# Designs tried in a protein design chat: VH-VL binders against q86l99r1233to1411. Part 14

Target 1, 179 residues: q86l99r1233to1411
Amino acid sequence: SNKESLPFRRDVIEKVINHLRENSLDTEGIFRLSGNMESVRGIVKSFAHGEPNLSFEVHNISNALKHYLRSLDPPLIPYEFFLMLLDARKNEDAETIRNIFWKIPSDNRVVLTLLVDLMVKISENSNVNKMNSKNLSIVFGPTILKPRTPTLDRMALMTETQLQCGIIQTFIEDFHYIF

## First folded at step 5 (VH-VL)

Design s25 (framework fv_adalimumab_6cr1)
Fold by ESMFold2-Fast, scan of step 5:
Structure s25 (fold): chain C 179 residues (1-179), chain A 119 residues (1-119), chain B 107 residues (1-107)
Amino acid sequence: as target 1 above (179 residues)
Amino acid sequence: EVQLVESGGGLVQPGRSLRLSCAASGFTFDDYAMHWVRQAPGKGLEWVSAISWNEGSIDYADSVEGRFTISRDNAKNSLYLQMNSLRAEDTAVYYCAKDEYYDSWFDPWGQGTLVTVSS
Amino acid sequence: DIQMTQSPSSLSASVGDRVTITCRASQGISDYLAWYQQKPGKAPKLLIYKASTLQSGVPSRFSGSGSGTDFTLTISSLQPEDVATYYCQKYDSAPYTFGQGTKVEIK
């Protein structure tokens, strides 16, 4: 893959998450429904310049955040934590997941905390927005947590994806225990 | 116009395999979860399998677990059902259906494709 | 797993009659219940979701009610085009179980 990574900008991500926290909790299908792709690309470019353009409709802003997070290399949860988190989830070990969370580098951990807090608030309003903790975990599992070397075996990839989603669901449902 | 079109049904012998396809058009396919539902001749509806928009969640009915595999190709707007170790009890019309929101109601449905497993 | 049971399994009524079909879940499913209509030789069509919300384009003579374990589909004035099998379906989570169906015929 000849894909350029985008720089990790904590300040930009915080502004975008705060905007979504204030403006998107009642939005149906938030993070799931597509935005206008030209608008999304424009918003992502503004992230690189340090001033996110938040004048767009909320689906465009949420999709821009997803695209940006997905394009990070290394990912929001650094590669070194991938296998240990999957193993802890496979064993249903929330205490180990909490211990691993507190070993994540400070800037990544703060951003992850803000992102998961947003997911908690969205899920609490799922009667209106139709996005519960499972729905959000399906969006963010493969977005913020991935292996350094892609899995090629189909069955192994399917199991891996389910565990990635399970970790995010644990973050949302056990937020006050882990964070 | 939102459409779902199933294909791949036919007559197969017990123990063999068959792959069904569902072609979607008229909506952003990779934003929606998809389902397979079947109906044996003269019988009621039975939910078979579900797949989320990004394959992060996959579920099967107990009757097909371990034998059937649901998959999708978002670049081709297509849903698939790989059916292995077929039994006479798998004889049914197979429908694909769009999940309007995840864990929600099914709308629209395809016209169905008939699978007959000879005894 | 939660079982979905419909009653009656079949009924015959006259044009203009009020028809009621019931659906019972063996455990509470809140209002995560849909009703489908299937005419002979055709795919099912969504009538009602969230137990009582009428799908756009469906005639107002159809209505749904109930919550928890007991649900009802009502046709206030049966028409000839309403001859079909009606299915309830839970969708709170997998498995997305259907009731066995209720066949509605005209006398």
Scores: ipSAE 0.006, ipTM 0.616, lowest interface PAE 9.0, mean pLDDT 89

Design s26 (framework fv_adalimumab_6cr1)
Fold by ESMFold2-Fast, scan of step 5:
Structure s26 (fold): chain C 179 residues (1-179), chain A 119 residues (1-119), chain B 107 residues (1-107)
Amino acid sequence: as target 1 above (179 residues)
Amino acid sequence: EVQLVESGGGLVQPGRSLRLSCAASGFTFDDYAMHWVRQAPGKGLEWVSAISWNEGSIDYADSVEGRFTISRDNAKNSLYLQMNSLRAEDTAVYYCAKGEYYDSWFDPWGQGTLVTVSS
Amino acid sequence: DIQMTQSPSSLSASVGDRVTITCRASQGISDYLAWYQQKPGKAPKLLIYKASTLQSGVPSRFSGSGSGTDFTLTISSLQPEDVATYYCQKYDSAPYTFGQGTKVEIK
């Protein structure tokens, strides 16, 4: 199997997020339900080339954004913040999470802000789209932060994944405090 | 059609382990949360454990926390429950159930597999 | 943890009767409540979700109502095939607690 690292394109991500903000807030299972995998792969390649193809149905576009973010190396939240954020979440320390957020490089921080704002808007419409803050955190936790060295122990990996999701849930629920 | 089929139940002595499996078909398994629910003979339904579609969220009932481990293999469309340190009070029919979302109702359910913990 | 209490624990009624089962949550759960029917020897079947939304394929004689802490399942005209145990379940967050069940029998 081929592993790929795609370039970080702030302009592309902003355009895709703006499209989803306009078109996806009422879409049931947004970011959770799968799209057509061939279409998703094609859309992701268009993102890497700097000209996002947004002419596809919304599930394909949302999954393409998810896959693109997951393929970033370094991830959207840079490696050096991983353990700090997990520790702060384990201690239920929103103040420290906020302090760490403001240390993230500006391009990454702006993209994270737009992404979380989209997640807030989606969660506010969860009566229609069924994607509350918990469901969105399950999608984006392992997508936007990860350790430099993969965790090999199964139980430790499960604990880490739950903390990663907890960080995203904190970002959504405490958005006006953190961002 | 959408189906869930449990297996792995049987008679086991207290203190030992047993692993249950649930085979899913007819839907995109890795898009949905999965649950284990049990029912002791002549008693009501008790939720046991939940796992999100990507393992990002896992929860257990207080009665099984630290003894049972839920897991899934999305490539094989399978859900598992590893049951360690079994007690007589774990005797029950164990059902696999599909959740539409992590916080949702359960539909469909499997037919169940009986676990009897006795000496 | 939020407790789910059903009333009555059992009831006997005649064919054609209106049957009402109550479910009470110890804390507010909005409309995150489902009702299930379980016939002897079979797996539970979803009847109602979001407190009042009837699952596809379920007979219209079944209905649900309520929000917050107090919920009701109604069978408007009891049929012989409705003999079963009925369970409510909260699903706003883990734990996804079930009520103790209400056994419905025909006289």
Scores: ipSAE 0.369, ipTM 0.798, lowest interface PAE 3.8, mean pLDDT 91

Design s27 (framework fv_adalimumab_6cr1)
Fold by ESMFold2-Fast, scan of step 5:
Structure s27 (fold): chain C 179 residues (1-179), chain A 119 residues (1-119), chain B 107 residues (1-107)
Amino acid sequence: as target 1 above (179 residues)
Amino acid sequence: EVQLVESGGGLVQPGRSLRLSCAASGFTFDDYAMHWVRQAPGKGLEWVSAISWNEGSIDYADSVEGRFTISRDNAKNSLYLQMNSLRAEDTAVYYCAKADYYDSWFDPWGQGTLVTVSS
Amino acid sequence: DIQMTQSPSSLSASVGDRVTITCRASQGISDYLAWYQQKPGKAPKLLIYKASTLQSGVPSRFSGSGSGTDFTLTISSLQPEDVATYYCQKYDSAPYTFGQGTKVEIK
């Protein structure tokens, strides 16, 4: 109901990601399966107060992180990097993607590194949790990388969404090269 | 109750186009990957195409790449398969199927719709 | 692309028999394998996923095993309602290839 974006809190996100790294790697459908709506809302509010409430089921915590990241404005990867990352992905140019990554502001870059490291660890356990790099990229592509003004052209939107997901898949698969 | 209902099949001439639809109900459609699978009369199952819940990932079987287009309308709980440049070997019952993850098993399946490509 | 080959292509057995169907992938697919049952004129039904996990509602006489390249589906005591064609399917990544199918009939 409130359209005001939540503040970017590196400390909060780090605590939540660390909790998920310790508690969620073997959880089936992590980040994909829904949590309880009221629990998720309560957890997100605790993020705004600087002390995340992590006493909930892991699906509620993962969905709260996802919701929080979607609510950021500007997004985790700042708007100015959107087009250049999509262009680099179109060219399958991992070196340019790496160069762009290192231009991201330090707080955003540290959080992105922790988030992608979590995604790498989840994908390594995809035999159990069913969330491989492609499945994670589908969740996080449009969540952390998005344009300032969405296109209304359906074909362009489809192409952009595929590239957004492709960037996150590249981050996961080429993690030790890029990060 | 989760249901998938295909429609749009019929008799079509080689070289023409046909659009299949799959209506989904009983689940949050925009949370799931969807697939098209076909089966020629008296033959086995052949996977045709996949689309993720947000259209960020789309794949096609080599036999249909460049001719078929998978799409979805999450507001209408509908999956589509646009089939262009149809060939006799495209004759099959076409099933839609739900997948919990993009790379996962298929459950449930629709009842299928028959496409016959013949002059 | 990885090929999926089933053996045998067809079999006939008696009610109460143990039936074994094999599925071979030309390259390793870990445990990303599902088994489906298709009765004449009907859509396929999921029996087993993750090579050995029985789908809810499927009778316990069905079981799956294997990993990597070699997989088996076993029906411990064949029933008349089990007459069907059985398919294995890889789902590690696209393409989500099916085996050619094994037709199970009763003598």
Scores: ipSAE 0.006, ipTM 0.612, lowest interface PAE 9.9, mean pLDDT 90

Design s28 (framework fv_adalimumab_6cr1)
Fold by ESMFold2-Fast, scan of step 5:
Structure s28 (fold): chain C 179 residues (1-179), chain A 119 residues (1-119), chain B 107 residues (1-107)
Amino acid sequence: as target 1 above (179 residues)
Amino acid sequence: EVQLVESGGGLVQPGRSLRLSCAASGFTFDDYAMHWVRQAPGKGLEWVSAISWNEGSIDYADSVEGRFTISRDNAKNSLYLQMNSLRAEDTAVYYCAKAGYYDSWFDPWGQGTLVTVSS
Amino acid sequence: DIQMTQSPSSLSASVGDRVTITCRASQGISDYLAWYQQKPGKAPKLLIYKASTLQSGVPSRFSGSGSGTDFTLTISSLQPEDVATYYCQKYDSAPYTFGQGTKVEIK
């Protein structure tokens, strides 16, 4: 059920992120715990129709957002930025990561900014919610950043996966510098 | 607490089919990748198949590709292995295993179900 | 395919001995390596993941080290309950291949 491509709806994503910012910062395992899959699927359908149903428990809403972002093709961070972000992360070059961020298309960049701001706030409350920057990077790395052509070599794929997560961790930890 | 219970094993003739089930409880099933691992009598562990939490990624060992099908029902907290065209070398205890949250190291494992392929 | 080879295939040691088991990957797998303990007639139990991270509830006498292609499981002071077969397993990507196992017995 997560294989269907859904349209990119900035307005829907903003409403969902704002709801989670107000309601999820103290929730243990936020984005990690899937909740009830029937509820999640219903919420995702409401996203497709432009009227997000936010009357559900927070785990269902967070997983609906995760599901929706993962279904985007192209991904939230467009394919053209994949290799250059991985190279910048490999070189531990936060300035280049920042420069690349500001080249991302405006709608994608605004959504990415709101999503990372939410991740920052969650990570700041990790003593309560148990979700630090590393935990969030593993959830969102593969969700929002993907290669245009899948990598088939195992060593390269392993290195790419670590760098994907590393980029999201950099976004969270260096938020005030990059965003 | 966290439990995995396999079922469906038994004696089956070569060329026939068998379906294994794994019932999961005590954790959020749809947050985790699930795996099947087998062990022939007196032999070592052999990874068989994996399915991601959302079914977006499915992998098979070369020895079973095209014959076995892994599936899951997240609403029922259940994992399945459909085994077709069974061979004598498929004789093994089949374990259901839960991946770690981030990576495919396995904890816990089920108790296993024995599949014997013999005439 | 990446091959996982354990050494030795079996060993016998005395209670209190330091025991080391090695696992070699034919290609680099970073630290994506887990160790399992399997007692006769039982399902395997996770001991170590990420090459060196001890699983909760596992005794501190177990430790892991290594990265890339060469890995070691160490039992600092062998106990009678440690008699088992030990397996390494790669998990950088599919296939999630196991080593052939090392049987640990007491003299």
Scores: ipSAE 0.000, ipTM 0.464, lowest interface PAE 14.8, mean pLDDT 87

Design s29 (framework fv_adalimumab_6cr1)
Fold by ESMFold2-Fast, scan of step 5:
Structure s29 (fold): chain C 179 residues (1-179), chain A 119 residues (1-119), chain B 107 residues (1-107)
Amino acid sequence: as target 1 above (179 residues)
Amino acid sequence: EVQLVESGGGLVQPGRSLRLSCAASGFTFDDYAMHWVRQAPGKGLEWVSAISWNEGSIDYADSVEGRFTISRDNAKNSLYLQMNSLRAEDTAVYYCAKAEWYDSWFDPWGQGTLVTVSS
Amino acid sequence: DIQMTQSPSSLSASVGDRVTITCRASQGISDYLAWYQQKPGKAPKLLIYKASTLQSGVPSRFSGSGSGTDFTLTISSLQPEDVATYYCQKYDSAPYTFGQGTKVEIK
């Protein structure tokens, strides 16, 4: 493709998520507030090489994870599940969302489970960190769930983005039912 | 200098449409949630609608749900409110406001733009 | 939906007086409460957020307290420039409902 793609490294993502679970739950604006771009670039490069550099400020590490996940092609939730998940969310059908989740390839599903578990823990501490399930869904919806071909219709794009975020919010709020 | 400037208000007949704009400057627009709040003449503040920085979350007050559409253009640092099927009770000064997070306090506010819905 | 009720709806006080305005939520909203000041003909201005955190640049005579359902805005020594309507607002989740306002006038 014309785009740079980064390899999907389950082991790297697990290490990064574990680090954030230990170090970010009390951090205000975690995943929303920006890090230093040079640091983020260096950290992402370390992810691609299989040995994550976690010696940086937590905002740099969280932004590096976000950038890395956004750069995956195919995305963390494979393209084939995009429309069916949006339809299930539009119908507020958590059972169908659960059924689709269990059809996701096992490595992707394990990573998604770890990521959502981290989001659950962050949201439980939202009185301190200010990142509730809705705020986290706004960050991760377009990051891990996206169409192969983006729509050119502005209103349709807005509706799709809301549903993408709604899926992540459902994952967080109904975690023990779905995962 | 952080500024929000509303425009597009005016006199409109019931059942017609208006589009309000809010031009933002002095901050990274696509890092912040934006809200519309209105105030009928001589009355209190009423929250109308919210949109997240990436459009992933949108909410409306029950009074405008299905008639109003909030949107933004991050490349143009602009927030919009498309108001359809206008009613006399929609008459108000409309303010745009910046929020640190989607669920947060509002600071700053624009100066407001007056919408009058009358025959 | 959660209702936000302010009391009193209006008050008149003298310069130097201690003024107290209360805001009650019909259900618990933790500390997700802000206070705004609106002077005649102007847009609202943020005074306090997180129930008790004073916004930068706001005079120290303003203070907020409370959590859960009952909240208070206090002006320790009323000044002429404090003539305004004051609004509380919940922001735990949509809808971001405002109280009906409290009009503060000076004798």
Scores: ipSAE 0.011, ipTM 0.621, lowest interface PAE 9.0, mean pLDDT 89

Design s30 (framework fv_adalimumab_6cr1)
Fold by ESMFold2-Fast, scan of step 5:
Structure s30 (fold): chain C 179 residues (1-179), chain A 119 residues (1-119), chain B 107 residues (1-107)
Amino acid sequence: as target 1 above (179 residues)
Amino acid sequence: EVQLVESGGGLVQPGRSLRLSCAASGFTFDDYAMHWVRQAPGKGLEWVSAISWNEGSIDYADSVEGRFTISRDNAKNSLYLQMNSLRAEDTAVYYCAKAEFYDSWFDPWGQGTLVTVSS
Amino acid sequence: DIQMTQSPSSLSASVGDRVTITCRASQGISDYLAWYQQKPGKAPKLLIYKASTLQSGVPSRFSGSGSGTDFTLTISSLQPEDVATYYCQKYDSAPYTFGQGTKVEIK
């Protein structure tokens, strides 16, 4: 387990998502293109202090959100849902994915809803920003959904990562059915 | 400058295997999706396979699915195509190509490596 | 799967002529369409992406238009160096299908 995992701050995440919703929908490569690593680390530290520093260029803010979400332990989608979501995706079972979503703890579920809603809005503007549901799913799959024990077999890890991305793609594309 | 160099092509018998490599330089390899595209002698372009920068998304053309495996080694700036159960119709020049996003246009392309499947 | 059909399969024109190549998708692909030029013995080169955006370094005589299912590549004044095969390609999602190609020759 990661001893220095950042605390889950729902209010901070909501402020950051709201900022990105207002400022990033036209930004090419949002969430995919790298920011300045030192700037990103500074922004993430501001999240820990409860007042996010949003005065930076949007690529730095978006990467700070990714880093923060990736650092959560337990992850945004709690460990107990990992295998059942992968199984449901493997079976192309959107109804089971929906049922699992509604079992997620309320604070996590609200944050996930806001994050996916942002991803939907970004994907609707993919003509400008180039980030469709597939590109966003590649970014967020391994960021918000992961096993408690890392997979060490390379081929199994590749299959697992594809299923993680597939779940996020399902969340974006079937948003109004699932959420 | 950005460069892609393919290698590993050659003459191979039907039913055998061959592994192609693509060496990338001049850009941050682990930030970009990579594709394989082939062209049979005197024929048009056919997309073969794609892999995202983090291996989270992988796709294959129907004609090669189950036989070919795309992979990458970001530490070595290298892309691979493992080709199993080769058929005469797999004879082609194989190009690797860089994609700005996973679903995007291809720029640049390598020079290609010829694979000839013949008895 | 969405099919990509180009017309004509080949054409022969004179230097200075306006050349038009069409590409049709069997289903709507918005503007997720690229055009490539391939000269004999060479790898393809990107000309246009997003149906109408000219790639940096490509001469302004090349232009693209269209959306949905019907797309056009135009060469406003054909030059000798434009002798090549031209391909359209959809990239909305896998498979990233190419058209069969249009061979452009000079009379």
Scores: ipSAE 0.144, ipTM 0.721, lowest interface PAE 5.6, mean pLDDT 90

Design s31 (framework fv_adalimumab_6cr1)
Fold by ESMFold2-Fast, scan of step 5:
Structure s31 (fold): chain C 179 residues (1-179), chain A 119 residues (1-119), chain B 107 residues (1-107)
Amino acid sequence: as target 1 above (179 residues)
Amino acid sequence: EVQLVESGGGLVQPGRSLRLSCAASGFTFDDYAMHWVRQAPGKGLEWVSAISWNEGSIDYADSVEGRFTISRDNAKNSLYLQMNSLRAEDTAVYYCAKAEYFDSWFDPWGQGTLVTVSS
Amino acid sequence: DIQMTQSPSSLSASVGDRVTITCRASQGISDYLAWYQQKPGKAPKLLIYKASTLQSGVPSRFSGSGSGTDFTLTISSLQPEDVATYYCQKYDSAPYTFGQGTKVEIK
């Protein structure tokens, strides 16, 4: 057997997001500033046990959430939606992005909704925390939306990364329209 | 000690190309957004371009969009500005600057490198 | 695009004077405003960010205030080393527009 992937735990993710909603909105650089690597790993292990350890400093908890989401296979936004979302963003077609969102499986869609709602609340406090929709999209674009096979061409990868970030920025800025 | 050092400036004819470099040291380069800002002789500051730490976001001033390309090499701690189709009005001292976030204040700035576009 | 206008374009004052520079945005930018000092032949130096937060190492005689569209930079007691051009800059979103600058000289 190969290395184990972490299970998709909707209840765990909801608890972590709720903790961050209550404790991180005024934290400068939330999700952007690094946590302690050992602490982050310990927190991620607690997610696998179904009992998230939220007694750590908030940057460690936020980084643990990023690490956990990045480790999901398939990713939070399933592979089948990747190219169609990039194409819709390239065409600046928010209606198509909305239509695609509502085709995402319900557990993934609920988690994505909670995550983006958190990002909206963080961005609304960007005067304090300095994490506006653009900054959050740079963090989460490659984290929750990725191709099944890595893009090898440098120019194509650059364009792809910009579109991934653009989709997350659209989710945040047009939240009440899309979600 | 955080330092930014620009290079690549010089005299160039209209319509030609030039590439500027900015060498960063004293901080974790791939954790920060980088910007280019220019200043024409005797004039004020003009923002030119920005790139996020992971290249996921790139922006340009309207005056340079389609002609200039910002890029970075995080393994080399280097920022670049490829300037194509240069015009006389692109004559300026070009500064690179570190930003705490993509949309933020700039600190520190490099010493600048002079680009003169003249026939 | 949001325009940034500084006033005055230049001023002359005596050592010890209180100097006030204003910056106006054509649309609201909350507190996403920075102030920079530039001495001849040198790169700009950050003085203030978030409209009113003093950068580490900047003398306490410098202060900033304002939100929305109207902002001020104040030097409570002008010193000879404060001779420079001062720029405001919006950073709520691209473009990160600068004001035209205010040149401060000693009489």
Scores: ipSAE 0.012, ipTM 0.628, lowest interface PAE 8.4, mean pLDDT 89

Design s32 (framework fv_adalimumab_6cr1)
Fold by ESMFold2-Fast, scan of step 5:
Structure s32 (fold): chain C 179 residues (1-179), chain A 119 residues (1-119), chain B 107 residues (1-107)
Amino acid sequence: as target 1 above (179 residues)
Amino acid sequence: EVQLVESGGGLVQPGRSLRLSCAASGFTFDDYAMHWVRQAPGKGLEWVSAISWNEGSIDYADSVEGRFTISRDNAKNSLYLQMNSLRAEDTAVYYCAKAEYWDSWFDPWGQGTLVTVSS
Amino acid sequence: DIQMTQSPSSLSASVGDRVTITCRASQGISDYLAWYQQKPGKAPKLLIYKASTLQSGVPSRFSGSGSGTDFTLTISSLQPEDVATYYCQKYDSAPYTFGQGTKVEIK
């Protein structure tokens, strides 16, 4: 985690998300299907330099965004919100999830809003791109929301992963209520 | 060639447990959702359970919810179905099937393994 | 839950006949519908997905049509090897419900 950590750059993430909003909504398997590993590494490096290279095929750019978000430490949704969000999701308490969202630091919250808005747009086009809210939640749940110390208990890990995905699905499906 | 091979079926008494396995080969197992489908003797197909490629999403048919548990081991290319509190109506051939995305068609299917629940 | 109903439940036709099987969803499922063929003692085989897309290797005499709630599988010229039970299946979301099946026999 520490060894792979990249700085949180709001401006870079905003540029990448805006590019994907314009170029990826009709792309089958967007965020799920793999890109070229070497190309993805090069793109991630460009993000670190503050000059995102967006001249690559869309699967490479989307996978670079995923890798960049996964490399953030703390994650996009800071560690302090992990257990309270999982608990609210377990109780199916959308009001508490909304209240917690508005406690997230401003830069993180703006980026999360742009990312979820992109996921909403992709899911609205799922008949073409095959990525509905559930599919996107499986991709982004463990990417942007994770514990400070991972559990080694497989049953606990499975339960946590399902709740992480459930939170992202709630963000997408209840976007206008929460955001 | 993509292959799915089920195992673990057999004769079991009502109220007991049985664990089915499905061994996958010929594809990148952790890129695909996996499903269990069953078919009672002389009856139609009934979807039982589904698990996403990363276990982030799991669903069950109402008839098995709370009794069956689907799981996978991506390092071993294996899918499992833990069947608890078995009933006579659970008697069926159990198939595992691969899906390209979470919500998609099933291709291929395994050959199936027979589970008989009888006293 | 969305109910999937097939008709007829069984049919007998002659070699060379045009065979039509219908599948109705109780609520709209767009084109998230697949058709499977199951021969006696064998696992099901995918024929058609996305309501009308023919799976590679499946003979062109098979075709699918429909969207929303009403779907059709057609065999334009029935062959002896087509004796099987045919199932429709919704896959828009769980549960991934199958129709009850249509048994196709030769006279």
Scores: ipSAE 0.044, ipTM 0.681, lowest interface PAE 7.4, mean pLDDT 90

